# Ledger of designs, part 5: VH-VL binders against FYVE, RhoGEF and PH domain-containing protein 5 (Fgd5)

Target 1, 194 residues: FYVE, RhoGEF and PH domain-containing protein 5 (Fgd5), of Mus musculus (Mouse) (q80uz0r647to840)
Amino acid sequence: RALVIAQELLSSEKAYVQMLQHLSLDFHGAVLRALENVEQEGREPLAQEELRQGLRELPAICDLHQGILESLEQRLGDCGEGQPQVADIFLAREQEFEHHAAHILQFDRYLGLLAESCLLSPRLATTVREFEQSSQGGGQSMKHRMLRVVQRLFQYQVLLTDYLNNLCPDSAEYDNTQSALTLISKVTDRANES

## First folded at step 1 (VH-VL)

Design m3 (from m1 with heavy chain D99G E100Y F101S G102Y W103G D104W Y105A Y108I; framework fv_ramucirumab)
Fold by ESMFold2-Fast, scan of step 1:
Structure m3 (fold): chain C 194 residues (1-194), chain A 119 residues (1-119), chain B 107 residues (1-107)
Amino acid sequence: as target 1 above (194 residues)
Amino acid sequence: EVQLVQSGGGLVKPGGSLRLSCAASGFTFSSYSMNWVRQAPGKGLEWVSSISSSSSYIYYADSVKGRFTISRDNAKNSLYLQMNSLRAEDTAVYYCARGYSYGWAFDIWGQGTMVTVSS
Amino acid sequence: DIQMTQSPSSVSASIGDRVTITCRASQGISSWLGWYQQKPGKAPKLLIYAASSLQSGVPSRFSGSGSGTYFTLTISSLQAEDFAVYFCQQANSFPLTFGGGTKVDIK
């Protein structure tokens, strides 16, 4: 059963990375420039700066998850019908998770700031809607895709817990999975505090 | 825990005034837009007013424009609704609610405060 | 103003039933729609946002679908705790508007 859960982790990571790549391309190439060009009269400079800085972290977050995806594909391809070993993929990226976790968790707040800006700025709202209606946007709202950035950390926690429960307690993978869960739980707990 | 606690309701005569308060705890209040939504007895939900995180943008339902004033104090984690020139049709339970993310959905709600405008 | 029309106004159902509630916007609202549950004497609770995103802590039997002007909320297997009034809300433009509500009653 552990292999089935590891395959679900891979499958969901593929879907997530595809969404994240398009979101990253679209925000960096269109929405972020629109935010800079829109006259956001009356908004305090700190809030505007926070939103722009947060959205600029998106390419680096994309790179992190692309690396995880590639590692998962390699590991599960090589193991065949054997017991998978995937927990160290997360442990190897501990520094990247710590570095980007603050920005990932702030995406819930960034969604609120973007939504507020869109409702108060017809120009920005039009840019976001045009992206959502494009063939590249796949019909999903840009804001919905941004929320998935935060939700992925919670999905890791659920999937890794299910994975752990289907591993032999005496295995190295069991110990590594407990360590990976500890890492993800620590960064996820910050969402409740922020 | 994340919560909104309301106070300030009551009974008032037509033409009177009331001030509602909403105290936030468990989250960074200054990062979220805040809202007031009301519900007349036995009826549906009606949006009343919204205020942005910095107070730079404020919106009102046409039925309350010029009579109600929304405000916030981020240092005190508090939201307010000043209601003037009250009318019988303003009788309702008033809820404060936190604006959530991408589309002004309301994820955290206060317990509600009854405002009765009568006699 | 964008008018939100819900149907049906009420539905009688049994535990285990699939219940579907619909919401129509008078103008296109993309995916900027939320669904709420309200029980007697209590504040509304957010179930679904962005038309299809399940709020944290909400059971997976709740799902939302739709875009533009036509939206649905589905409860795949009705439980005793689900007897309540449900509201849709658009967040595309001001003024923000709610549907009239759908009451789900025990059969």
Scores: ipSAE 0.000, ipTM 0.442, lowest interface PAE 16.3, mean pLDDT 80

Design m4 (framework fv_ramucirumab)
Fold by ESMFold2-Fast, scan of step 1:
Structure m4 (fold): chain C 194 residues (1-194), chain A 123 residues (1-123), chain B 107 residues (1-107)
Amino acid sequence: as target 1 above (194 residues)
Amino acid sequence: EVQLVQSGGGLVKPGGSLRLSCAASGFTFSSYSMNWVRQAPGKGLEWVSSISSSSSYIYYADSVKGRFTISRDNAKNSLYLQMNSLRAEDTAVYYCARDYDFWSGYEDAFDIWGQGTMVTVSS
Amino acid sequence: DIQMTQSPSSVSASIGDRVTITCRASQGISSWLGWYQQKPGKAPKLLIYAASSLQSGVPSRFSGSGSGTYFTLTISSLQAEDFAVYFCQQANSFPLTFGGGTKVDIK
């Protein structure tokens, strides 16, 4: 059923938002301070400033997904056991996706910059590892959490495609879901060129 | 030492079920994404499924979607593959594999592999 | 899905020979490519990650090159222990996909 897939979209969005919040907290504070301290000493290449600026985009990306989460909760609560209506949540955020997609897709490059910075700074490497180890139940690696920022857009494509395949082709939701998939595909394709 | 030890394979009839296990030791299991990869007799490698370190992000090959379920128990350092509605074309050696760590390189390069578990589906 | 095409499917070479294996992706995968070696009855072993980075403990005679859609694995001086099947794997997007494999037979 479409509803089951829509519920999976909701539950995975909730988990993703929690991950983004923790990742943002990890980079705000000790990691960003460690990067700024090394830059003050003039010991790091200018590429470290690019990494720092990219990581400062996390709160805005968190806000985007928090909004999606809240909209999904309301829409699925309103429909009960009836026909879900979730595709327009993505369509309503077309400008936000287009604005943030370039930053989101840069997170695999930021991962490379962070890894390079850790090789150059044992202090930074220690700070990153301490954050990973401080999490309950062992926590996620920084690498995996950063890559999930990119991967969420691709997961939307998978989930929305499965959702589409379980909708009546004559429904407005079917048409809106095709539009949402086109938007996400366009955004990911264009951003991958940068 | 870093290692993955597998169990749970065997012979099963079409439509049957099997659960594969992969026990990790020598590294912080909860910090790594894990994968299942299979190989039919005399054929090449086929990626089956991936699970992130926290189980928040899961992927499946189209050939197994709706039939197989990947899961992990970080407290027990174990990875699982629940295989339902098995078909003859699922006959293969199944490997569990660890994603390359953040400190070593890029995601989805499999640096540590289990020994493999044979799954035979025949009538 | 990204299709990975390997060539040749098999090659017979003498000890000391230079062996080159090619892998082509149906679409751009940047440098998100790994190479694996598999010996009879054994699990695969990672040789190269990120298209050109040599895995720790792998002999220096192995090297990888390429980006985008065209990649090569080179064994500069083939040894007896290199009798194996070699696979490429793209890590750019899900589903993850492997090449069909190249069997290296030593004469």
Scores: ipSAE 0.000, ipTM 0.443, lowest interface PAE 14.6, mean pLDDT 81

Design m5 (framework fv_ramucirumab)
Fold by ESMFold2-Fast, scan of step 1:
Structure m5 (fold): chain C 194 residues (1-194), chain A 120 residues (1-120), chain B 107 residues (1-107)
Amino acid sequence: as target 1 above (194 residues)
Amino acid sequence: EVQLVQSGGGLVKPGGSLRLSCAASGFTFSSYSMNWVRQAPGKGLEWVSSISSSSSYIYYADSVKGRFTISRDNAKNSLYLQMNSLRAEDTAVYYCARDRYGFYYYMDVWGQGTMVTVSS
Amino acid sequence: DIQMTQSPSSVSASIGDRVTITCRASQGISSWLGWYQQKPGKAPKLLIYAASSLQSGVPSRFSGSGSGTYFTLTISSLQAEDFAVYFCQQANSFPLTFGGGTKVDIK
């Protein structure tokens, strides 16, 4: 049971990292270029700067989750049918989560800023649409991809809570999972304070 | 191989109409914005019109607004330029050109060109 | 509209020479400038995009530099096949505009 939930954490992390790579690598540069043109046209210069700074965090966020994915693959490969040990993967990355929490939680706002910028710039709207419709973009909406950045933190809470509920309360993994859940809650709270 | 093959063109009298065609092959046509660029004999390049991959965004040079219509048929991998109310100053070689993917509005693949002569 | 001004309008140079062509924009265009090469009777060929990025398949002797309103295309060692007209193009905003062209003649 716990193993099944840990395997769901792994499979969802694989899908998430793949999405982040598309957003971070190929699309990031094209959107940043188009945003520079919105600024040049004298439209929403401050909103553009906030969006641009948020998008510049994508490579570091991608690196964080790539590390989590690799660790999950290693741990679940090594445990076979034994008890999984995954909570310390998150605990080891406490400072990275704290650093990126403010930017991650702002992606819902960045989506709104991008949508507003598209209304003001046919150029940006064209760039977003062209990339979404390309084989490289995978045909999924930019809204869906950006919202997943915010939603992944909440998905961790759901998955780790289900995982915790299927662990032996006497185990070290139970204690570590409680600590991981506390970490994710804390970083969310700290981001809201800023 | 990636290529654009043009057809249409010819001699037309002032006030006449002509339709240019551009057939794409070797790439996913529906994923690229397309352009028409013209060049009068012995002169430089002039951008005429652009169309986004889904036809949602279309732009024209002021010199052709209201007279020329750009369109595309993604099922046929084809780009078109309908030219109405032609003037002597529209005489040029017309090129279709594909937008570069990523860092847009640079034209990385060009058709061979089609001559349009507007003369009495 | 953004006006693009090229200089010189023509240059005659020997094989092996360094050739420099300049392009000025009437307003700031960041780095959103491309360079094209056109040989007689042929369609233009993209050489440089985003001011300094070399298009795939273009020889390394071609390089671009600049930002804002002032841009340069350099051919480090002119070859016989470089006989052509060169055009800059701003990719900042519609309408897209080209420079008037610079003709490079091999002496």
Scores: ipSAE 0.000, ipTM 0.461, lowest interface PAE 15.5, mean pLDDT 81

Design m6 (framework fv_ramucirumab)
Fold by ESMFold2-Fast, scan of step 1:
Structure m6 (fold): chain C 194 residues (1-194), chain A 120 residues (1-120), chain B 107 residues (1-107)
Amino acid sequence: as target 1 above (194 residues)
Amino acid sequence: EVQLVQSGGGLVKPGGSLRLSCAASGFTFSDYYMNWVRQAPGKGLEWVSSISSSGSYIYYADSVKGRFTISRDNAKNSLYLQMNSLRAEDTAVYYCAKVRWGYSYGFDYWGQGTMVTVSS
Amino acid sequence: DIQMTQSPSSVSASIGDRVTITCRASQGISNYLGWYQQKPGKAPKLLIYDASSLQSGVPSRFSGSGSGTYFTLTISSLQAEDFAVYFCQQYDSYPLTFGGGTKVDIK
């Protein structure tokens, strides 16, 4: 059953990375272009700069998860029907997850800044709406798409807990999975504090 | 120097098809939304279609939806308009145009125009 | 769709005259409006963007003003090369729309 859960982790990571790539490449680029063309007469400059800085973090988050995806694909492809070994993939990226937590803490604020900027810029509001209606947006709200960054950490916690419960308690993988859960739990807890 | 050089116009019968091309140089083509605008003889300007820098976002005037397809090849710095099921009212000079900055912002450079005549 | 109503449809003027063209949007478009000049047999040229910003290389006798739904293009001292058709365009939302044009003719 552990293998089935590990395969679910892989398939969900693939979907998540595709979503992050669309946010980082297409949406982020379109939003930055819209902001560069916006008349600044009545808007708050600090809110716009903070939003711009926050969206710039998306490529780094995408790189982190792209690495996890590639490691999962290789690891699970190589194990066949054997015992999966996936927890160390997360542990190898501990520093990136610690840094990622700082950005996740800001995502709810970035959503607020985006909404605020849309009130000040009809062009930005149009860009956001049109991205939501595109194939990449799938008709879901931008708020829902961006909140998936926080949701992925909750998904890791659920999937790794289920995975742990299907491992031999005497195995190295069991110990590594406990450590990975501790890391993800810390990141998730920090995200929930703001 | 920014240049947009157009080709592909002509005379066709109603129901026919034409493909217009616009070759760009002098700027980073992949960074800009591109547009098609037409002008019927002796009439005003009518926006036809827009395509985003990546090609992911595409917009059409209601009069051409389902009949025209805008596309781009960023490796070749080229913009295209595939025109199907042409009607007499599609007769116009067709211009490609570059946005000044970002998406759908004023059009700072235009091609020379390509005449499309739909007549029996 | 945002309708752009341009007036007058034509104006007869002499060299040195002040010419004013107006453009009305059916909905608020903030300052997302451009003005274009078109000479016979040629592609349009951008004169003004964001309602009031002069495009590089355009003579200072051209100026734009307005915001929301009411906009004006002014040519302060008409020159021989200014006899042309002028169009406004909103780029606030899709579909993008142009005014009907104003022909500036020799009196």
Scores: ipSAE 0.000, ipTM 0.450, lowest interface PAE 15.7, mean pLDDT 81

Design m7 (framework fv_ramucirumab)
Fold by ESMFold2-Fast, scan of step 1:
Structure m7 (fold): chain C 194 residues (1-194), chain A 118 residues (1-118), chain B 107 residues (1-107)
Amino acid sequence: as target 1 above (194 residues)
Amino acid sequence: EVQLVQSGGGLVKPGGSLRLSCAASGFTFSDYYMNWVRQAPGKGLEWVSSISSSGSYIYYADSVKGRFTISRDNAKNSLYLQMNSLRAEDTAVYYCARHYKGWYFDYWGQGTMVTVSS
Amino acid sequence: DIQMTQSPSSVSASIGDRVTITCRASQGISNYLGWYQQKPGKAPKLLIYDASSLQSGVPSRFSGSGSGTYFTLTISSLQAEDFAVYFCQQYDSYPLTFGGGTKVDIK
């Protein structure tokens, strides 16, 4: 059972990293270029700069999750049908999670700023629509793609809780999983209050 | 119109080096991932390397890791593949191709023949 | 690595025939699959992306279907210009991998 949940962590991380790569490398650059053509006095230039700063965090967030993906692939490949050991992957990245938590949880706000900026810039609105139409597979809106950045931390909590419930309480992995859950909960709670 | 024009192929001895170039026009080059895909005579397609829009993320096929280097110059709208320590198995037509809206290849260069032979 | 297996490796068909080519992935790839056509001496040409989306300018006789691990490319009424090699490609994860190709020959 625990192995099935660990495999779900891996498969969902792979899908998530692909989405982050599109946001970080293609959409982010296109949005920044479109914003260069918008001129507005008052609060709008400040809001656009805040959006730019937030979107520039995407490469670092992508790097964090790319590392988690690579570690999950290696660990689950190595264990085969045996007992999984995945909790320390999260614990090894404690500093990175603490650093990026504030930015990750601001992505719902960045979505709001993007929507406001689109009202001021037909070019930016067109860029957003083009990326929405280019979604791979089902037509997931830009809203859903950006909100996945926020939702991933909550998904970790759900998956790690299910994983913990299927581990032997005497195992090191059980203890490590409790520590990983504490880390993710602390990061999520702290950032929600920011 | 979108164009990808390739150059730099040729005949080289095993252990030698070649640099392939791909000149892009008709689109905003810096918005697209770029790729190299090769095809040995009479064989199928093999992905070689990808480079992100910014150049920050680079991927290689295991068969070329440590020998080939992909790079791009967004100011010059150009993609490059530096091929070192060439082997007979690297003999192929090399195509540059752009990723369209992510990961599939919508436009391809005409191809450049690379022959590694004594 | 994700292995892509195409069947058949070759098929002999007549003009007007319905031709179906199959592609199987060694693991789930959702709909991150493209189909390409290659004629002798030419670069490949994109026909279908995201498993079922027809590329602009491609004739409507071409269609794609499938999701997960099983995919098909169908040519509803084969024409003379359709004799070519067809390749599937997964883009779920790196390394990007292609099927071995299916050669569509004249009967």
Scores: ipSAE 0.000, ipTM 0.438, lowest interface PAE 17.4, mean pLDDT 81

Design m8 (framework fv_ramucirumab)
Fold by ESMFold2-Fast, scan of step 1:
Structure m8 (fold): chain C 194 residues (1-194), chain A 119 residues (1-119), chain B 107 residues (1-107)
Amino acid sequence: as target 1 above (194 residues)
Amino acid sequence: EVQLVQSGGGLVKPGGSLRLSCAASGFTFSDYYMNWVRQAPGKGLEWVSSISSSGSYIYYADSVKGRFTISRDNAKNSLYLQMNSLRAEDTAVYYCARRGLYYGSFDYWGQGTMVTVSS
Amino acid sequence: DIQMTQSPSSVSASIGDRVTITCRASQGISNYLGWYQQKPGKAPKLLIYDASSLQSGVPSRFSGSGSGTYFTLTISSLQAEDFAVYFCQQYDSYPLTFGGGTKVDIK
């Protein structure tokens, strides 16, 4: 039971990491190039720098989730049909989650800034559209992909809550999962403070 | 391959003028911020000026403001530094450098051009 | 202006040594810091960007760390080609500023 939920966490993390890699490696640089031209077309340099700064966090966020994915693959491969041990994966990365929390939860704001910038720059709009249509992008809109960065923390809360509810209450994994939920909730709440 | 090839430079008397050129190849020049950085003999690096990809946004170090003019010609893949009212303290090797798209650091540099201001 | 202070100004080291160079910003610059290597008579070469990201083609013995106002560049096992001057640079805000440089000399 708990194993099924842990396997869902793994499969969804794999899909998420693949999306982040495409966003970080292919789209990030193209957007930064286009933002130089948006600056020339009358956007304020500070507003453009806010979006630029947020996008520069993508490689580090990608590294965080790549590590989570690799750890999940190892833990679930090793446990077979036994009791999974996955909560420690999140707890071991507490500093990284704290560091990236502000940027992760600003991605809905970055989506708004990107939309505004596309109205001012035909080049940026074309870059976004071409990335959306790429085979690597799977035909999903840029809005959907950027929103996934914000939504992943909320998805962790849902998955870890379901996982917790299927664990023995007196197990170490139950205690660790509660701690992991507290961590994810804390970083999510911090950014929701505005 | 990415290349930045510099020309110009030389010996000039105080109060004189000189124009440095930097020819870019191997990348889309019009996508990049370009920069001038100088280094006095035996001293450290000093940022001089930056110009945005289109040329619309320009920045200068206070030490050169009003005397130096950075410009670019994207059709010719070329960066320029017009230096007027030169002073002895402007004596340095001048480098052109490209700002990385994914980071603010300078990922490629020209070979440098020596500028000597002396009577 | 953001002042960048490097220490030490010079260090004498042997092949195989671990060398650590420090860079301090006069105010917070997040991770907007790069490290450069300059050999005599040559232009600087980018080693590290965003405080800790290794530039393509740069050996893994080079690493960067830090955030805010305190940064370090480490060479884990010094090689003959590493004898050079190293500079940090902030790109948080204009004017862009460099550290004074650290000369790594052969002992």
Scores: ipSAE 0.000, ipTM 0.443, lowest interface PAE 16.5, mean pLDDT 81

Design m9 (framework fv_ramucirumab)
Fold by ESMFold2-Fast, scan of step 1:
Structure m9 (fold): chain C 194 residues (1-194), chain A 119 residues (1-119), chain B 107 residues (1-107)
Amino acid sequence: as target 1 above (194 residues)
Amino acid sequence: EVQLVQSGGGLVKPGGSLRLSCAASGFTFSDYYMNWVRQAPGKGLEWVSSISSSGSYIYYADSVKGRFTISRDNAKNSLYLQMNSLRAEDTAVYYCAKGYRSLWYFDLWGQGTMVTVSS
Amino acid sequence: DIQMTQSPSSVSASIGDRVTITCRASQGISNYLGWYQQKPGKAPKLLIYDASSLQSGVPSRFSGSGSGTYFTLTISSLQAEDFAVYFCQQYDSYPLTFGGGTKVDIK
């Protein structure tokens, strides 16, 4: 049961990392350059700078989740038929989550800023649409892909809670999973108070 | 009348400096990216530099980085190119050019200013 | 950097001829390509933007087509004022780059 939930965590992490990698690649080059040029269409530079700085954090966020994915693959491969040990993957990355949580939680704001920029720049709107329609985007809207960045932290809470509920309360993994849930809740709640 | 009028070219020795000016009229200068494009005698066009409407974002061709400085004065509707440490290969006609809505093509050009770098 | 290759480098044509000039990008640039005309001693003039959109004031005998890496400029029924050098330019990314030019000469 617990293993099934851990396997879902791995499978969803694989899909999420692939989306993040494509999103990061899409924002490098043409999209970021188009954002730098929105000023000509009457956009205020400080708002553009905020959006560009936020989107430039995508490679670091991608690296965080790539590390989680690789650790999940190794842990679930090593446990085979046994009880999974996945909670410490999150605990080992406590500082990274604390560092990146502020940027991750701002992706709904960055989405709003990007949407406004697209209204001012036909070139940016066309670039965003082309990436959405490419095989990289799989037809998913940029809005959907950016919102998934925020939603992944809440998905961790749901998956880890289900995982916890299927573990033996006497196990070390149970204690570690409670700690991991506390970490994820702490970083999401604290950033939301900003 | 929508136009760009250039000045400031001339003959200069290698290692010398020149400043080019481009005066805009007939459109809202502060709304547009402005650009410098050059053309060596008998050669093709080479993009040199771009500056955003506010002046906050600036781009240079690798061949001129560290030597040329693009700037603008929106109150005077003027674009400038300060050229330092000039080399013989900088010899060209220099054009100022206005960006358009897509920000990357040039719908209005100045008449050009000849810059000759020789001993 | 994105390299723009034009062909031919020159073409000799008569009034009334159809002239076709091609431009190839070293990488995909979608439709972010413009075409310019330059007459001796004059600044370039924009003819086509977004690969196929005719600039206002430009005669309808000029047309552009293409997307990705392969583009063409066509001049139907060449006129005396069309003898000039033509350049393509990509504006997908910095640095902005131009093709080497195609000289359309009278014969």
Scores: ipSAE 0.000, ipTM 0.443, lowest interface PAE 16.0, mean pLDDT 81

Design o10 (framework fv_ofatumumab)
Fold by ESMFold2-Fast, scan of step 1:
Structure o10 (fold): chain C 194 residues (1-194), chain A 120 residues (1-120), chain B 107 residues (1-107)
Amino acid sequence: as target 1 above (194 residues)
Amino acid sequence: EVQLVESGGGLVQPGRSLRLSCAASGFTFSDYAMHWVRQAPGKGLEWVSTISWNSGYIGYADSVKGRFTISRDNAKKSLYLQMNSLRAEDTALYYCAKDTYYSWGHFDYWGQGTTVTVSS
Amino acid sequence: EIVLTQSPATLSLSPGERATLSCRASQSVSSYLAWYQQKPGQAPRLLIYDASNRATGIPARFSGSGSGTDFTLTISSLEPEDFAVYYCQQYSNYPLTFGQGTRLEIK
């Protein structure tokens, strides 16, 4: 039912935010500092600037998803066994999604630029390696974590579609979920552009 | 000779604002990250904020996020800290500190500091 | 945030003695650790960076060692001017953090 799918959205958002927080707060600053040192040494300044600008978006992307997580926790905690109301959580953040979409969709490219930067900076390579080694559980690679940033948008589309299919067509939530799907589709469709 | 000179400190009521300035000389200011570090009376050092050489990277301690704004003017060789919604726990000597690189995060030169006292 | 714990809080020694100051990190900081000296009424002075590299103008009696979570600052033979407060600082990750300090005082 709709509630079960909404609970899956919450559960997966919690896991995603924990990964983003680790990537953004525990790794981001050290990586940006190491990248600036590569630039100071006169190595690949254009590629480093592009990567640095993209990585600077991580704290704001983290804030976006942390806000979504907190809203989902409150809504689903408050409704109990009642009808969930979650679609407007996404609609309230339309401008943020549109603003960050360009950077989110470039994370595959940023991964390539990070790999190249590691060849030019032993300090950066050491920082990335230590980050990967310090990880709990499965020890997921940096590649896997960065690709999760792009993949979350596609996961929203799948989860919201399943959610919509389990809602009463006459409800306000049904209409709001269609609007949320339109927003997420707009963002993910940009992945197919040059 | 590297010189960092802070100014703008003073006595201020809780909830008010102050703007700190740091005038730099003796090095190419635009090539280095700059930092604000504070020290409360009788306490240790606490990092407050960082700004990279081109203002591309800016960081804040959680205790000051949303209240303080770091900025720089490379043409004037000056670093600034705009402090809003000041609290008693912001009472400290505020140091301007020079990074050794664009953003390594350790400090080879410090100013003498400017005192900020937040009291009713 | 990475918490740095310095020990002892106070170290009482005489000139000519060897001082050993410890800094422990709550998680690995690799070698991204600096040591500072602060005298009353003065700004901190950089002594050591990258765990073991002596800063410009710092006397040879100062040395740093360690990596990961456990770090040591050693002063091989104390001079009168060495009695001060010493702080370690990590720059592996933001937020940048300092230890609480070790006060080196005359016995």
Scores: ipSAE 0.000, ipTM 0.435, lowest interface PAE 17.3, mean pLDDT 82

